# Ledger of designs, part 19: VHH binders against q9c0y8

Target 1, 316 residues: q9c0y8
Amino acid sequence: MSASHPGILHEYTERLVAFELVGKSNVTLTSNVTRSLLLFVGGLGDGLLTVPYVQELVNPLDEIGWSIVQVQTQSSYIGWGTGSLKRDDEDLHKAVDYFLHIGGADFSTRKIVLMGHSTGSQNVLYYLTQSILPNYLIAGIAQAPVSDREAAYQFNGKEKTKELVDWVKAEYLDKGLGNDVLPRSKVENFFGEVPTSANRCIDLTDVRGNDDFFSSDLSADDFAKTFGNLKEISGSTAHSQLILLMSERDEFVSPSTDKAQLLNRFRESIRPTTSNSSLSGIIPGATHNVGPKSSPEALKWLINQLITALRSFIDQ

## First folded at step 5 (VHH)

Design v8 (framework vhh_vobarilizumab_d1)
Fold by ESMFold2-Fast, scan of step 5:
Formats: structure tokens, sequence, C-alpha cells
Structure v8 (fold): chain B 316 residues (1-316), chain A 123 residues (1-123)
């Protein structure tokens, strides 16, 4: 539970930090200007060190010359309840800009991969689809991309979720009160004690809400607007690779959902086609966060898949 | 594959006792919160009793003092001891295993369910 972790805490913008875990080599992004980085963003409720496999990635990545950095955004811990994907995207762009320019060194050989867990997967897909990407942002990795809306259906019931959506629209959105925090008694079964705005509630729980990228009931046209809209890298006609890693035993995905078919539908929608990474797949035996309740092979598979991907990016 | 298999249900007279068992497999039992739910004819499901991975217990007011939930981590088994049974306890009893959802702010959700075992309390 209590532990010390060697690393560097970076202040990438006002009030926000990113933590670079240092591996056995003791090489850092400031000590080696040719070292590339995996920038990691967690899911709802996550912050620094809350996703256990991040710590397990440090030394395997270090061995291949990569640093892992976990970013804190305004949405970290409980801040997501009054946030948005757009606000998260603004924070992530600031972090990327910081790591491209720290130390005043020439980082022209540095590559960046953005990796997200859970709703961090929405952050990754959103980032890759909004505007022309920074030079050297070469890939996005989405681990455990899941539908928050369909998770709400699973745990609270579809009818109760739709009743909440209708109520929030009538009592808040239609009255211009989208930024108001909802009464806890109305949403505690969905969001616990996290202060949650009307806009954020709708983003997560409504059909085609702003976060609704991964639901199994979405059409090919819906997927074309996200997966089909990857932006070019600045100064190039190249596009970032997108790697999708679903967890085989993901507890946030309904047992009625065919995960392999859904993953194939996501991948078929990726444009340009060259951005559809062959490294996408299902992590065998993995729970949502590839945690202790996963099969023993799950973490090893994830580490090997990431090493394979990152090695391929450096050789270009 | 996660499996929860209930046993011990049956017909019992008012005032009688039954012990329900739930055999769990496919996950690390000792790490999960466990619960018993029931559904009476024509009614929705209700939580009867819960037990955390640490052994803390909770009960619905309707069964408090009559029912006892317990677990045996060595046997991967959950139990419900039901005493002083009443006709209104007639229901299908379900074993459930759950976890905390991060975006729920600490609420335990029960995702894994057994097939249920029928308890009938009648003369």
Amino acid sequence: as target 1 above (316 residues)
Amino acid sequence: EVQLVESGGGLVQPGGSLRLSCAASGFTFSDYAMAWYRQAPGKGRELVAGITSGGSTSYADSVKGRFTISRDNAKNTLYLQMNSLRPEDTAVYYCAAGYEITWSGGRTYYDYWGQGTLVTVSS
C-alpha cells in the first residue's frame, strides 16, 4: 500500500502534473533527448499510479529506450464529473507540447504514443480526430474501450438509465442549466458521490452522447464519424496508428455483447485503412484494468504487445 | 468463466430453517464482495444480505436478526443461514459477486449472478 517510486514530477501547465516513472537505467526524458515516450491517460476516477499495470510497464519500456509518463488532467480523480472530452483534449495537447519542448533540446527524433485506459480510450480517439496532430505523435492505443452508456444499462437497468437521461434533459438541458451539478440523490446509483454536471451525465449515458464511441448499438455511419476521421500528422500525409486492445473478461461489457465482432466493426471503420493496426486484439483472460483478478497470462500479453508496437515505431 | 451455483433451497414450514450455499469458481473468491438477493413472485429483486471481502456484513431490515450471511474463502463458498422463516420469505434466492466501480464513487455493483434457488415457506 505505502511505497516510494523513483521518477520525475513534471509541471506541464498551471496546476497540472505528469509523473515520469524512472526504470533501472535511470535514463529520463530530460537526460536523453532521443528517448521517446508513452503518455498514459487513465479512466474515470483514475489519477497518478491508480492503474496497476502502468508500474509493470516501466522496466520493459525502459529496456527498449522508452519512458512512460502518466498524465494528470483536470478530470483526474473526481474532476471528471464536471468535465468533458474537449477539456481533457486541451489538457492532453498541453502535456504533449510540454514533452516535445522540455529542456530546450532538439527533440526531432522523439516519438510520442498516447495510450488510454477505459474512458482514456475515448480521450485517445477524440485526440486523434480533432485537428492536425503534432509532429511525432505516431500512435494512439486504446486499452479496454467500453461503452459507459451500456455499462449503465448493465448495472442500473436500461429503463432507469433512459429515465435519468429524459429527466436531465427536461429539468436541466432544456432550461440552459447544463453546467449545474445534479442532486446526488438522483445520480448516486450511477456516479456515487462524484459531483456530476447535467452535461457530463448526458455525455456518458445518452445515445450518441459526446462520450458514446464504443456502444454495440451504434451504426456504421456513427463509427465512420470517429474511427473514420483520423487526422494527419503535421508536415506529413502520414496518419497515426490506432491500436485497440479489448479485455476478454471485461466486467463493464455485457455478456450479450460479442466482443470479437464489435472489435472487428471498430477496426473496419478506421480510415485511412493504413492506420488500422494489426496489433489490435483481445487481451486473453483480462479484466477491465488487467488487474489481479485477470488470468496470469493477461499482463504478460499486454506488456509483449506494447513492446512489439513501440519497437516498430522507433525503427521508422 | 465465472460461475455461481446455489443450493439448499426447498419447501419448509413457517418457523423452520434452511441453509443456502453458493459455490463460486472462475475468479479469486476472497477478493470479491458477495451478496444474497431474492425475488418474490410478482415483485422486483431485493438485497437480502451482503458480506465484504474483509468479512463485514449488512442485512435488509426485513431479515435482520433472523438471517446470517457468512463465507468460507478456503472453500470458495458463500452461505445464508435462514431462521424463523415466514411465508413472506418465499422467493427465488440469488447469489451475487461484485466489485466497486471507480466512476460510481465507491458503490459496490453485483455483476455476477447464479441461476437462483427456490425457497418456499408454506404449511
Scores: ipSAE 0.000, ipTM 0.161, lowest interface PAE 12.3, mean pLDDT 87

Design v9 (framework vhh_vobarilizumab_d1)
Fold by ESMFold2-Fast, scan of step 5:
Structure v9 (fold): chain B 316 residues (1-316), chain A 122 residues (1-122)
Amino acid sequence: as target 1 above (316 residues)
Amino acid sequence: EVQLVESGGGLVQPGGSLRLSCAASGFTFSDYAMAWYRQAPGKGRELVAGITSGGSTSYADSVKGRFTISRDNAKNTLYLQMNSLRPEDTAVYYCAADITWSGGRTPEYDYWGQGTLVTVSS
């Protein structure tokens, strides 16, 4: 649990940092301008070093000429409760801009892949499909994309979740109080002790809320609006690729959900079709975080899948 | 509330240059990415150039090397320098800001200026 990690802490913008873990080669993004990077964003409650498998990726990625960088956003730790996907996207664009240019690099010499865990998967999809500029990213990887709304249904009950949504709309949104923090007693069963705004609550828990990308009850038209609009890579006629990696034993997905069928529905909606990566799949035996309760093969599968993907994006 | 006011359009000969400006008000300009779009007669709107809050730029292939997008955060102003203009650059040019989540297949640029006409002809 207690450990020291060699790396470089980057200040990519005012008040925000990104941590580059350094592997056995000791090569860094500033020492080699052609070095490619996987920019990692965590889920709700995550920050630097909070997702354990990230540390396990350092040396396998280093061996193929890639660095892994963990980005801290305004939404890191407890900040997500008063945030939005749009605010996260603004932070991620600042990080991408920084890493494209450090040490004299540019988008023609350096490749960037954005990887998200949990709600970081919404960040990835938002960046690739809803960002206001052509992507500088060659690919996005979404690990454990799950519906926050359906998780709320599972843990708190569907009707109780709908009652919360209706109450927040009537008492906050309809009154122009979307940025106000909700009373803790009303939302602690959904969001714990995290200060949560009315807008953020609705984004996560309402049908077709701004974060509602992965729910199994969404229509083909709904998925076409999210997955069906991948942006062109800046300076290219190519589009970013999207890789979706679901966890087989994800505790945040209802046992009644057919994960293979849901993954297929997401993939069928991806446009252009060339952005639909054949490397998408289900991580065998994996829990949500690919953590200690996963089957022993889960982490090895994830590492091998990522190595295969990263090699396929550049000729290595 | 939010206002984007474009200027600098006009008639120019092929090979000429023109500089467009967009004055922004009603939001914290420096915090948002900005873009120039154009709409040629009988065509849909297309992205010409974009610039992030951090200054990173992107261009449509058809204008790359000829057009330069820039911003002046102190003046809340976006610019498009257009060089080596061609008849196919003839269009109404729109300043755009993404300051509202639009979702899905809708354009992410939610606020638009009135447009400024650029005509390139002999």
Scores: ipSAE 0.000, ipTM 0.151, lowest interface PAE 17.4, mean pLDDT 86

Design w1 (framework vhh_7w1s_2)
Fold by ESMFold2-Fast, scan of step 5:
Structure w1 (fold): chain B 316 residues (1-316), chain A 119 residues (1-119)
Amino acid sequence: as target 1 above (316 residues)
Amino acid sequence: QLQLVESGGGLVQAGGSMRLSCAASGFTFDYAMGWHRQAPGKQRELVAKISSGSTAYDDSVKGRFTISRDNTKNTVYLQMNSLKVEDTAVYYCARYEVTWSGGRTYDYWGQGTQVTVSS
């Protein structure tokens, strides 16, 4: 759909940009008035404006003094096929550092919430578990956290997915060719036209691969290593908070999966136990990206839940 | 061109059985396939899904409906037993193409077939 959007395109590092949509107040992160921000990272194949609900968040967030910024990483669009969570994390740290140093921002007045969609949910969880967080980064929000591995099982078959994993390990990883792009004919049913490295294929499709955070067949010990490892905020005994928002009609989740039970397993694994998971829930009638095939109430529910969460973070 | 053609719908009495067929042409039958339905005034909902080695069903049809496929004929079937008036809907055959481009499922749909269950 053709459209124009008022905003500021920020160059946060060499070759990478972040797009801040401007709301009705016309206040931006470059203004001398300090604003908090929701830094949004999309899923595989996403870039600027590809997740439709992001545009719908602009004015509701603006009304409460927040800006929304969409970050482009090296993994945006088709770049993810040769990427990793570690490379994405490095890009996200550069974006976060940039937004601390523009306008009237400083560590005492500006707060940052990191929000991910789809595999952006893995990016958020990874970011919150790698190191002590600066005092301006207070929370993560994961929208449509799904298992890429179980999606591959659902759409390509479990045995075909395992055969691919075994073949990639034998022909590439065991030979030190993890960075080589796999032949399209071997992976087009999984990844389409996207050039995909051996390492990236394994990260997404192998049991306990580097991206495998949300699979329903993972153990409590597996979840303890991810959800159980949220890092503290620098200069404080407080830890970051994580909010999980699953889509009720998520097409990437098997209809045999009890989403409420799986969400509860994630929430119960979050440590420390004081993390604000009470705002986690299932978005009624929502498709994976809360898109046009969703029920009419899905988007309004998401907006209201995000506003509630962001207000609660400022009051802390 | 890629095409999905449903057949086997019609009128049936409550407690009866009906088998829907979906013939696929113009593509390889390696992707997950499913049946969705849309009742008057409701959104389209998943009924059953089949992929290599596994099947899944909506709770409302478990034990009554069975999804199967014949790869030699490129056909997927929905066997519907113990039909209820509330099963009345247009039934759609779908092929799911998961691409990691845009985090989206690209669905291919048939034209739909009407199933009417009378009391």
Scores: ipSAE 0.006, ipTM 0.288, lowest interface PAE 10.4, mean pLDDT 85

Design w2 (framework vhh_7w1s_2)
Fold by ESMFold2-Fast, scan of step 5:
Formats: sequence, structure tokens, C-alpha cells
Structure w2 (fold): chain B 316 residues (1-316), chain A 118 residues (1-118)
Amino acid sequence: as target 1 above (316 residues)
Amino acid sequence: QLQLVESGGGLVQAGGSMRLSCAASGFTFDYAMGWHRQAPGKQRELVAKISSGSTAYDDSVKGRFTISRDNTKNTVYLQMNSLKVEDTAVYYCAAEITWSGGRTYDYWGQGTQVTVSS
């Protein structure tokens, strides 16, 4: 329902904000320049406070010297429908730059991890593999990495999804109308009433579209183009670590998909091999957002896994 | 693959009754279900909605239509009583799916024609 949350609202660039939740210690990123942070980005439709488990992370992270910050991007709420992973990446780099320098901090004193939920997992992988901008993240964490294309197959049918893709290509992309918003009547079963551009539709629903990182029908060569290219940390020879946390009961993944096998295929594609975190795994009993319909153990498992990971990135 | 299978439409005389059914298959989790209709020359409008025991109705059908759900069969019903010529429309079943961020979208059935004659 209604609630108040103690914290600091940061304006990290014009018109965009990030919310730092403050735990029981009352320590903030501005009051302690050595304090590390987990920067959290949600999925399609998410904004501040919309992913319930984030609030549950505040005090466990606070106890180990980490703050959690939720970032708003231009894609927050309904903005994703006219966006792109490239635009999201630009916003995320502005947020990272802001938090690296606030209060007199710098990269040598402050460590940043980016955690993505759902399509936020694509944001994490894009940042670490495709972005041309400097990498200052020590790690990325992808929670509930799922194929949007295969979710469309699950909810709308494969044939209907392919018909949409073909129609959008013929009527929009081939005519140079990639930035035009598609008629609601054509896409309401896929995207509801969210204004969705032709380019964004194709990115999410086409085979090897710009967002198509996690589909089970992709080849080893496809995975090598993303997972096989993790970036060095700027100013270092070390590479960022990648942690992949799939939800066991993810409602956006077909019951026919072997999640353990798919996770192993992602992990075996990670290069350099030092970036393949042993902490990747399947969250037992978890729904997509580790929400109220999850098994009681799911949230505890997620919290404990994150504490273990974050402690390993800095001296404790 | 979520499938919504509608049944029960057809022709009926004014003052009569009709029951529409919508069976959901393909996956299972709790979601809101609704009935919408589109009359000739008009936009599609919500008629009735059910979620976790709560119901909502358009003013034009309150007291005449009743939405109900059989959770065991994953089926939603629309009982239509005291039908009027103005109720003539294509009736659509919809599953309302809420994304992680609270944004909802409707997954639609094919629609079923209801024609009320005087």
C-alpha cells in the first residue's frame, strides 16, 4: 500500500534521478567516500520501488558496508517502448560517473556493482560487452535473465510473433520508419498500451534482435558474441565478473526450457573464464521477481548469495 | 503459450439471457480476467473484471451482468441477463498480466459475437 522510505534522492543528470535507500547505520554514499554501492536497474515497466526485494536488500547490504541505489533511466515506467539498450547504457554510465565522484569519492576508494532485474539483465550484459564507453564496474549481476522473444512465443504464439516481426520490417523498417510508434491494435497483445516504436519491437521480438541475448535457440557462436567479450575494468587489467541468477519458477520462461542447461550454456560462453562467477545459479522456488508467490526460501537465498558476492569484491 | 478460448455467443431475443465462457490454458498463475466488448462504430470498452474475488462493472451493465470465476477450471464466465438491443457487440475475453513494474497489458481472445434482436 503506502510507505515511507528513508534515503537520498540524487539528480545524476538533467531530469533523471537515482534513489539511495538508507539502512540502520545511517551511513550514506556522501558521508563515507569508501562506501561501495550496488546500482540497481529494473526491467520493462519498472521504476523506483517497483521491485519488492530491493527494499529487503537495504539492511543486509548496509551491514557489510554497501548501499543500494535504484536508478531511473529514460526507459523507466513506459519510456522503454521508444528506447534502446544503447540509450539505457548512456544513462547508466552517467549514473556510474556521478556516484564515482560524489562526496570526493573516486574509483580507487569506491567499488560499483550493477545489478539488473529482467530486461535490466540485458542492460548489465550490454554495459559489460557491447558498450563503447569506459567500464568502471567491478561486477555485473543479472537476476532473471529471460528471453523477451521466447516470452512473446509463450504468451502470443511463435507464428503470430513472427508475423508481427515480418509486418514491422515490411511496413516500418524497410520504409525508414523505425522510430515511429506502432498502432496499438497491432501490438496490444505484446506490449499493452505502452507506446512502442518499430525499432524497439524488433529489438525485443526478432531472432538476434539487439536485446536477444538469452534465447534458448541461440547458437554457441551467438553466445560467444556477448558472453565471450566481457570488458576490462578501466585503468586495470582485471575484467568485471558476471553473476547470472535465474529464477526456478520464472513465469516468463517456457516450462519446456531446461533452465539449468541454459544457464550452463551461458556460463560456458563467458570469456575470459575469470569473469565466470562460481556464484551464478538458480534461485530455488523463485518467481520472476522473487515476489510473494515464491517459495519462502527464495528471498533468503538471494540475499545470502548477494552478501557472499559483494563481500568477495572488497576486503571485509 | 497462453490461450483464451471463448464460447457461448450467438443470437438472443431482447429480455433474454446468455452465458459466455472463457477458458485459459497454456500456463497458470494468478491474473485478473475481464470481458470487453466492441459495438459497431465504437471503441472497445471494459464490461466486467474479476481479480482475487473483487469485481467491477461498467455502469451500463450493473445489476444485469455477473462475472464469476472457477479457479479449478481456470475459466471465467459472464452471465448476461435482461439483454438489450444495445448489448449487441463482439465480446472479448482478456487476461490482465502485470509486469514487474506494475504496468499491465491485456492478452485477448478471438472474440465472440452476441446479437440481441428486438
Scores: ipSAE 0.000, ipTM 0.247, lowest interface PAE 12.7, mean pLDDT 88

Design w3 (framework vhh_7w1s_2)
Fold by ESMFold2-Fast, scan of step 5:
Structure w3 (fold): chain B 316 residues (1-316), chain A 120 residues (1-120)
Amino acid sequence: as target 1 above (316 residues)
Amino acid sequence: QLQLVESGGGLVQAGGSMRLSCAASGFTFDYAMGWHRQAPGKQRELVAKISSGSTAYDDSVKGRFTISRDNTKNTVYLQMNSLKVEDTAVYYCAAYEVTWSGGRTEYDYWGQGTQVTVSS
């Protein structure tokens, strides 16, 4: 639908923007009052306003003194096909740096929570595990963390996916052509019309590729390298909390996967153990994007869980 | 290119007040701007900084000096109250373009300086 949305469009770096939706209070991150914020990053194909539940979070967050901001990265819309988690991480660090330096006279009260949807969940986990975190980044939230590799197996077939991986390695990676865009005729069944580099294809579809964090066939040692490696907050021995929210009816997860068991395997791998949030869980009746085909209670559950989490970070 | 021109400064008695002004001309973007000073025989030091509504001050001037910005006039001010002999220095206006790329604190543009002399 066509609509107008009140808010502030922030230019956090050259060519990249972040959109802050304004709630009923009309208080913004550029005001003289310091507010905490939830910084939201979408999944493959997402950009501003493409994940509908984000709009539903605006007023509930506003009521507790939080703003929600949607980040556009170089990977937004179709840009992901030639990107990487490392490039996304660089964009997200620029966005975090920007929001630590706008509005309010005192940044010591501002908290940042980074939330990802779909492959945004990989972005969150990557951000929390690569470097010492900014002083004010207190938590990461991963909504609908799914295996892109196992989704490829489900929709294209496991053997066809492995054939693609082997071909890309032989014809591109082994020849130093990792940044070249693959011929559409070879990958249209996997990635449609999106220009996709050899490196990006491998990151998403290979066993233990750079994006391969959530696959059910990964070992405890594999999970220990990601979930077991959360970094400290700068200037402190404290660590960010990680909250994992899986969708019960996620169409990108095989029906043969026990989601509760898989979530428990992720959670048992989290280190330090104090970063394993008790607020992690399965969103009842939710589709991948908590959309219209979800049960009527799914969105309410998500909103209530997020509000509970955000209150616990500042109201303790 | 951006140019910075300081005005104000001069001789003032201890306990007095003075206001320095820094007018920016040329291309205007979002800039972090600050006042630095250099006393005889000392290194140049940051006195006050303003960026996106936030201010920071050196401990030696907190409660006495106030930095402010008038975006319509593209001018930054340093209001100096309860001046001490130790505040005697050349005061420099400085700016860097805010590109939001990391924790950058280096200043790219500098004024020519204005002398402030505080007599006992």
Scores: ipSAE 0.000, ipTM 0.095, lowest interface PAE 22.0, mean pLDDT 84

Design w4 (framework vhh_7w1s_2)
Fold by ESMFold2-Fast, scan of step 5:
Structure w4 (fold): chain B 316 residues (1-316), chain A 117 residues (1-117)
Amino acid sequence: as target 1 above (316 residues)
Amino acid sequence: QLQLVESGGGLVQAGGSMRLSCAASGFTFDYAMGWHRQAPGKQRELVAKISSGSTAYDDSVKGRFTISRDNTKNTVYLQMNSLKVEDTAVYYCARVTWSGGRTYDYWGQGTQVTVSS
């Protein structure tokens, strides 16, 4: 599709940008009015404007005094293949720090919510579990949290995926070559044209790899290490909330997976229990990206759920 | 040289059945395969996919269409039952990768299916 979008392109650090879409009010994060924001990170292959529902969030959020900002990271587009959740987390911290310090209004009233789509969901959960959180980051939202490993099992076969993992470990990791890019001819069935390091391949496709947060075959102890370790907000006794929004018709989730049961297992693992948002749920009729093939009610449900969440964070 | 060739399309009456075939050359079916369709004035949509041990279907065809493969003939099939006028479209066979729930490496030329009322 081709289209023009009004907004502000922010350079939040060297070489990396974040795009703020402007709503009907024409108020932006650079104005003198203190405005809260939803900071959005996409999934594998995503960058600016690649997740269509983000554009649909602009005016509903604007109406309640929130801006939406899409973050470009080093992992955007094809960069993810040589990246890591740790590198993404470093980029996201720089974006959060930037948005805490712009605008001339009272910073004490600004709130930040971090929202991820697909592997952006891993980015959100990682962010909330690695370090003490900035004073203004009050929630994380994970939309379409899916297992990349189980998707690989579904599309390429479990045994073939296991064979790839074993080969990468033997020929790269065991030899200290984790940062080397794998030969395209050996991995194009998994990663296409994207240059992919040995480490990144293992992170995504191995059991308990660094990205393996959402697989249905993981134990309660595995979920306790991620969902069970949400960090405190700096200077506060409160913890950020975590909201999990699974897509009912997610094409990347195996037909053998009971999504409602899996969502309940994630939620029961959240610690502290006060971070377990009652707004978590399954988006009715939604495809992975809540796209055109979703049922007609899916997008409206998502918008209403997000507005309800954001209002609850600002004394509404 | 990788090629996918669809066959088996044509005209059928509503309530009828049709079987589409997709013959591959230049590779084996180690990969996930999908069937897509495109109706006049509409976007191309995924109808069915098959991978090792797993199949998935669009809600509009679930219970009516079945995807299968025959490794000895290097062919993927789409069995279409209880056909509706709304199933009228050009049907395309495609190879799918894991990154390719969004990415389709190779496409066939398509075969027309017309369902009359």
Scores: ipSAE 0.015, ipTM 0.433, lowest interface PAE 7.1, mean pLDDT 86

Design w5 (framework vhh_7w1s_2)
Fold by ESMFold2-Fast, scan of step 5:
Structure w5 (fold): chain B 316 residues (1-316), chain A 119 residues (1-119)
Amino acid sequence: as target 1 above (316 residues)
Amino acid sequence: QLQLVESGGGLVQAGGSMRLSCAASGFTFDYAMGWHRQAPGKQRELVAKISSGSTAYDDSVKGRFTISRDNTKNTVYLQMNSLKVEDTAVYYCAAEVTWSGGRTEYDYWGQGTQVTVSS
């Protein structure tokens, strides 16, 4: 169904945009009122407004003085197939830098929270672990952190997935052809119609590939390299908080996976321990994207959890 | 790998009833499940769909067919009542999984089961 949404389209770099949805107050990030920011990044295949709950966050956030912005990166829609977490991270740093310097923003009161959905969860964890964080990037939120590798195991079979990985390594990576797009006939059952490079295929589907943060078969040492390596906020010894929100009925997670146990393993690996948010949890009755197929309470729970988190980040 | 194994089907007289079952193994919790059918020379069409909290039916079967799910058994059922000759088709169970943006869709289909309704 078609719809229109009031907002501001920001050009945060010469090539890329971010869309700010405007709430009932009509106050925006370009106004003279300083607003804090929830910067939202989607998952594989997502573009502006494709994640249903984003638009539902606008007015609850507006009420507490926060704006929500969805960032479009080079990986938006089908661009992810030839991308990487590193390229996404570069785009996200440009967006953060832009929003720290726009409108009535000053560095004494404006806070930024980076929120990811699905593979956006990998984007968040990667951002928090690669370099010293910008001033006022106070938290990362990962919604529906799932293993793309284990999803491939479920939908295509584990053996078939490993055969693909071995073939891509032999025919592409070993030959220095990591940036080449794979023949569609070989990968359409994994990635559909999306042009997918050899490197991107391996990042998502290989054991300890560059995107492989959330698989249940990873060791404590593997989790220590990611969750255990959150970086400091610039000019401070403080660290951003990490909030992990798993969907109870996530269709990309095997029902044989104990989600509470897996979430606890992630949380136990978070260092420093002060970054382990008590607001992490499982969204009751939620599908992967907390969409219309979720139980009726799922969206309200998510909104309330986010509002609780964002209120806790404001100095009053 | 997600597997769908269909059972039921066969020959039934017009006005009769039949129940189809689809046992899902592998990934089996709270994803969307549906029943589709394909008559000879026609395109495959949706008959009924069930997801968390909701059901949907094609207008041609409303009031006659009921879709239900037993999450304990990981099985989806299609109860077909007041069968008509026009209901004759191969019936397919399907699991619908979409990546979060809806750009990449993964549909798993059962093998199909023949339903023949005699006058």
Scores: ipSAE 0.000, ipTM 0.231, lowest interface PAE 11.4, mean pLDDT 85

Design x1 (framework vhh_7xy4_2)
Fold by ESMFold2-Fast, scan of step 5:
Structure x1 (fold): chain B 316 residues (1-316), chain A 121 residues (1-121)
Amino acid sequence: as target 1 above (316 residues)
Amino acid sequence: QLQLVESGGGLVQPGGSLRLSCAASGFTFSDYEMAWVRQPHGKGLEYIATISSGGGSTYYSDSVKGRFTISRDNAKNTLYLQMNSLKPEDTAMYYCARYVTWSGGRTYDYKGQGTQVTVSS
């Protein structure tokens, strides 16, 4: 059903926007009251309002003095096919910088938590591991961290996926054509109608490609390069916190994958150790996007877990 | 300890053949794509061939296509390069390399000490 949503559309940089939904208090990030914020980034194909549970977070967060903001990046909707984690990271840094400088209250009390859904989980982990963090960015939350490579294996077959990877390397990467868009007929079973570059295809589908953070066949050494490398908060000896929330009924994760074991491997790889790693878990009965086909308790569990996490981040 | 050890290089006449071998240890060989790369004296690294983790897919540079054959034996953790119809321009240090990908291109995160191939009359 079509709907209208009241809020503030922020222009955080040239050509890119972020949308803040207003809660029952009508207090926003532009108000004269200092508020902390959850900065939300979606997955492949997502944009503003495409992840249904984001709207359900508005009032619970408002009750504890937090705003939720959905970020549009160059990768939003179909833009991801010619993008990269590095380009997304640049957009997210601009969004964070923007939200540090708005509002009528003292910004020294404002906290930012970055939350990702699906490939937004890669964006969060990348952000927390590649750059020294601003003073006000204190944590990341990854919802439905999924291997895009193993999803390709599941839906297209492992050997067909490897054949695609090999072909893209030989016909594009080895010839210096990594930025060229692949013929649709070769990739439509993987990426549909989305124009997809050779580089982006490899990033998502190759073993140890740039986006390959969550695959169940990765080693402890592989996880140490990502989860083991959380960066310092600027001007502090503190490090960012990371919370991982997997969906129990995730349709993009093979039924043969032991999600509890994989989640434990991720948690055990986090360095430096974070005080809130115990808040990571599996959302009971949840589909990938915690949507209408989820068990009735899934959304309530997610909301309660997020509120618990945000409260705990204020205590640090 | 990750290790790649190349062997089989030497001096050969134009039109001759050589078979290079690479013994891999310290990682699960069957999980990785492998490559052969070469470096002529005073020049940069040149890609020669790659092989998929299972050995079912192979790719070659245009300079060696039809003359060289890359293969692997996952049970023995060994990579091979069969070089036929050798030319003076094939003279180079040959490296066995573990192949990984990254945005903007491809890279080799580990290579061995190399084995010298010299093609001269």
Scores: ipSAE 0.000, ipTM 0.156, lowest interface PAE 15.2, mean pLDDT 85

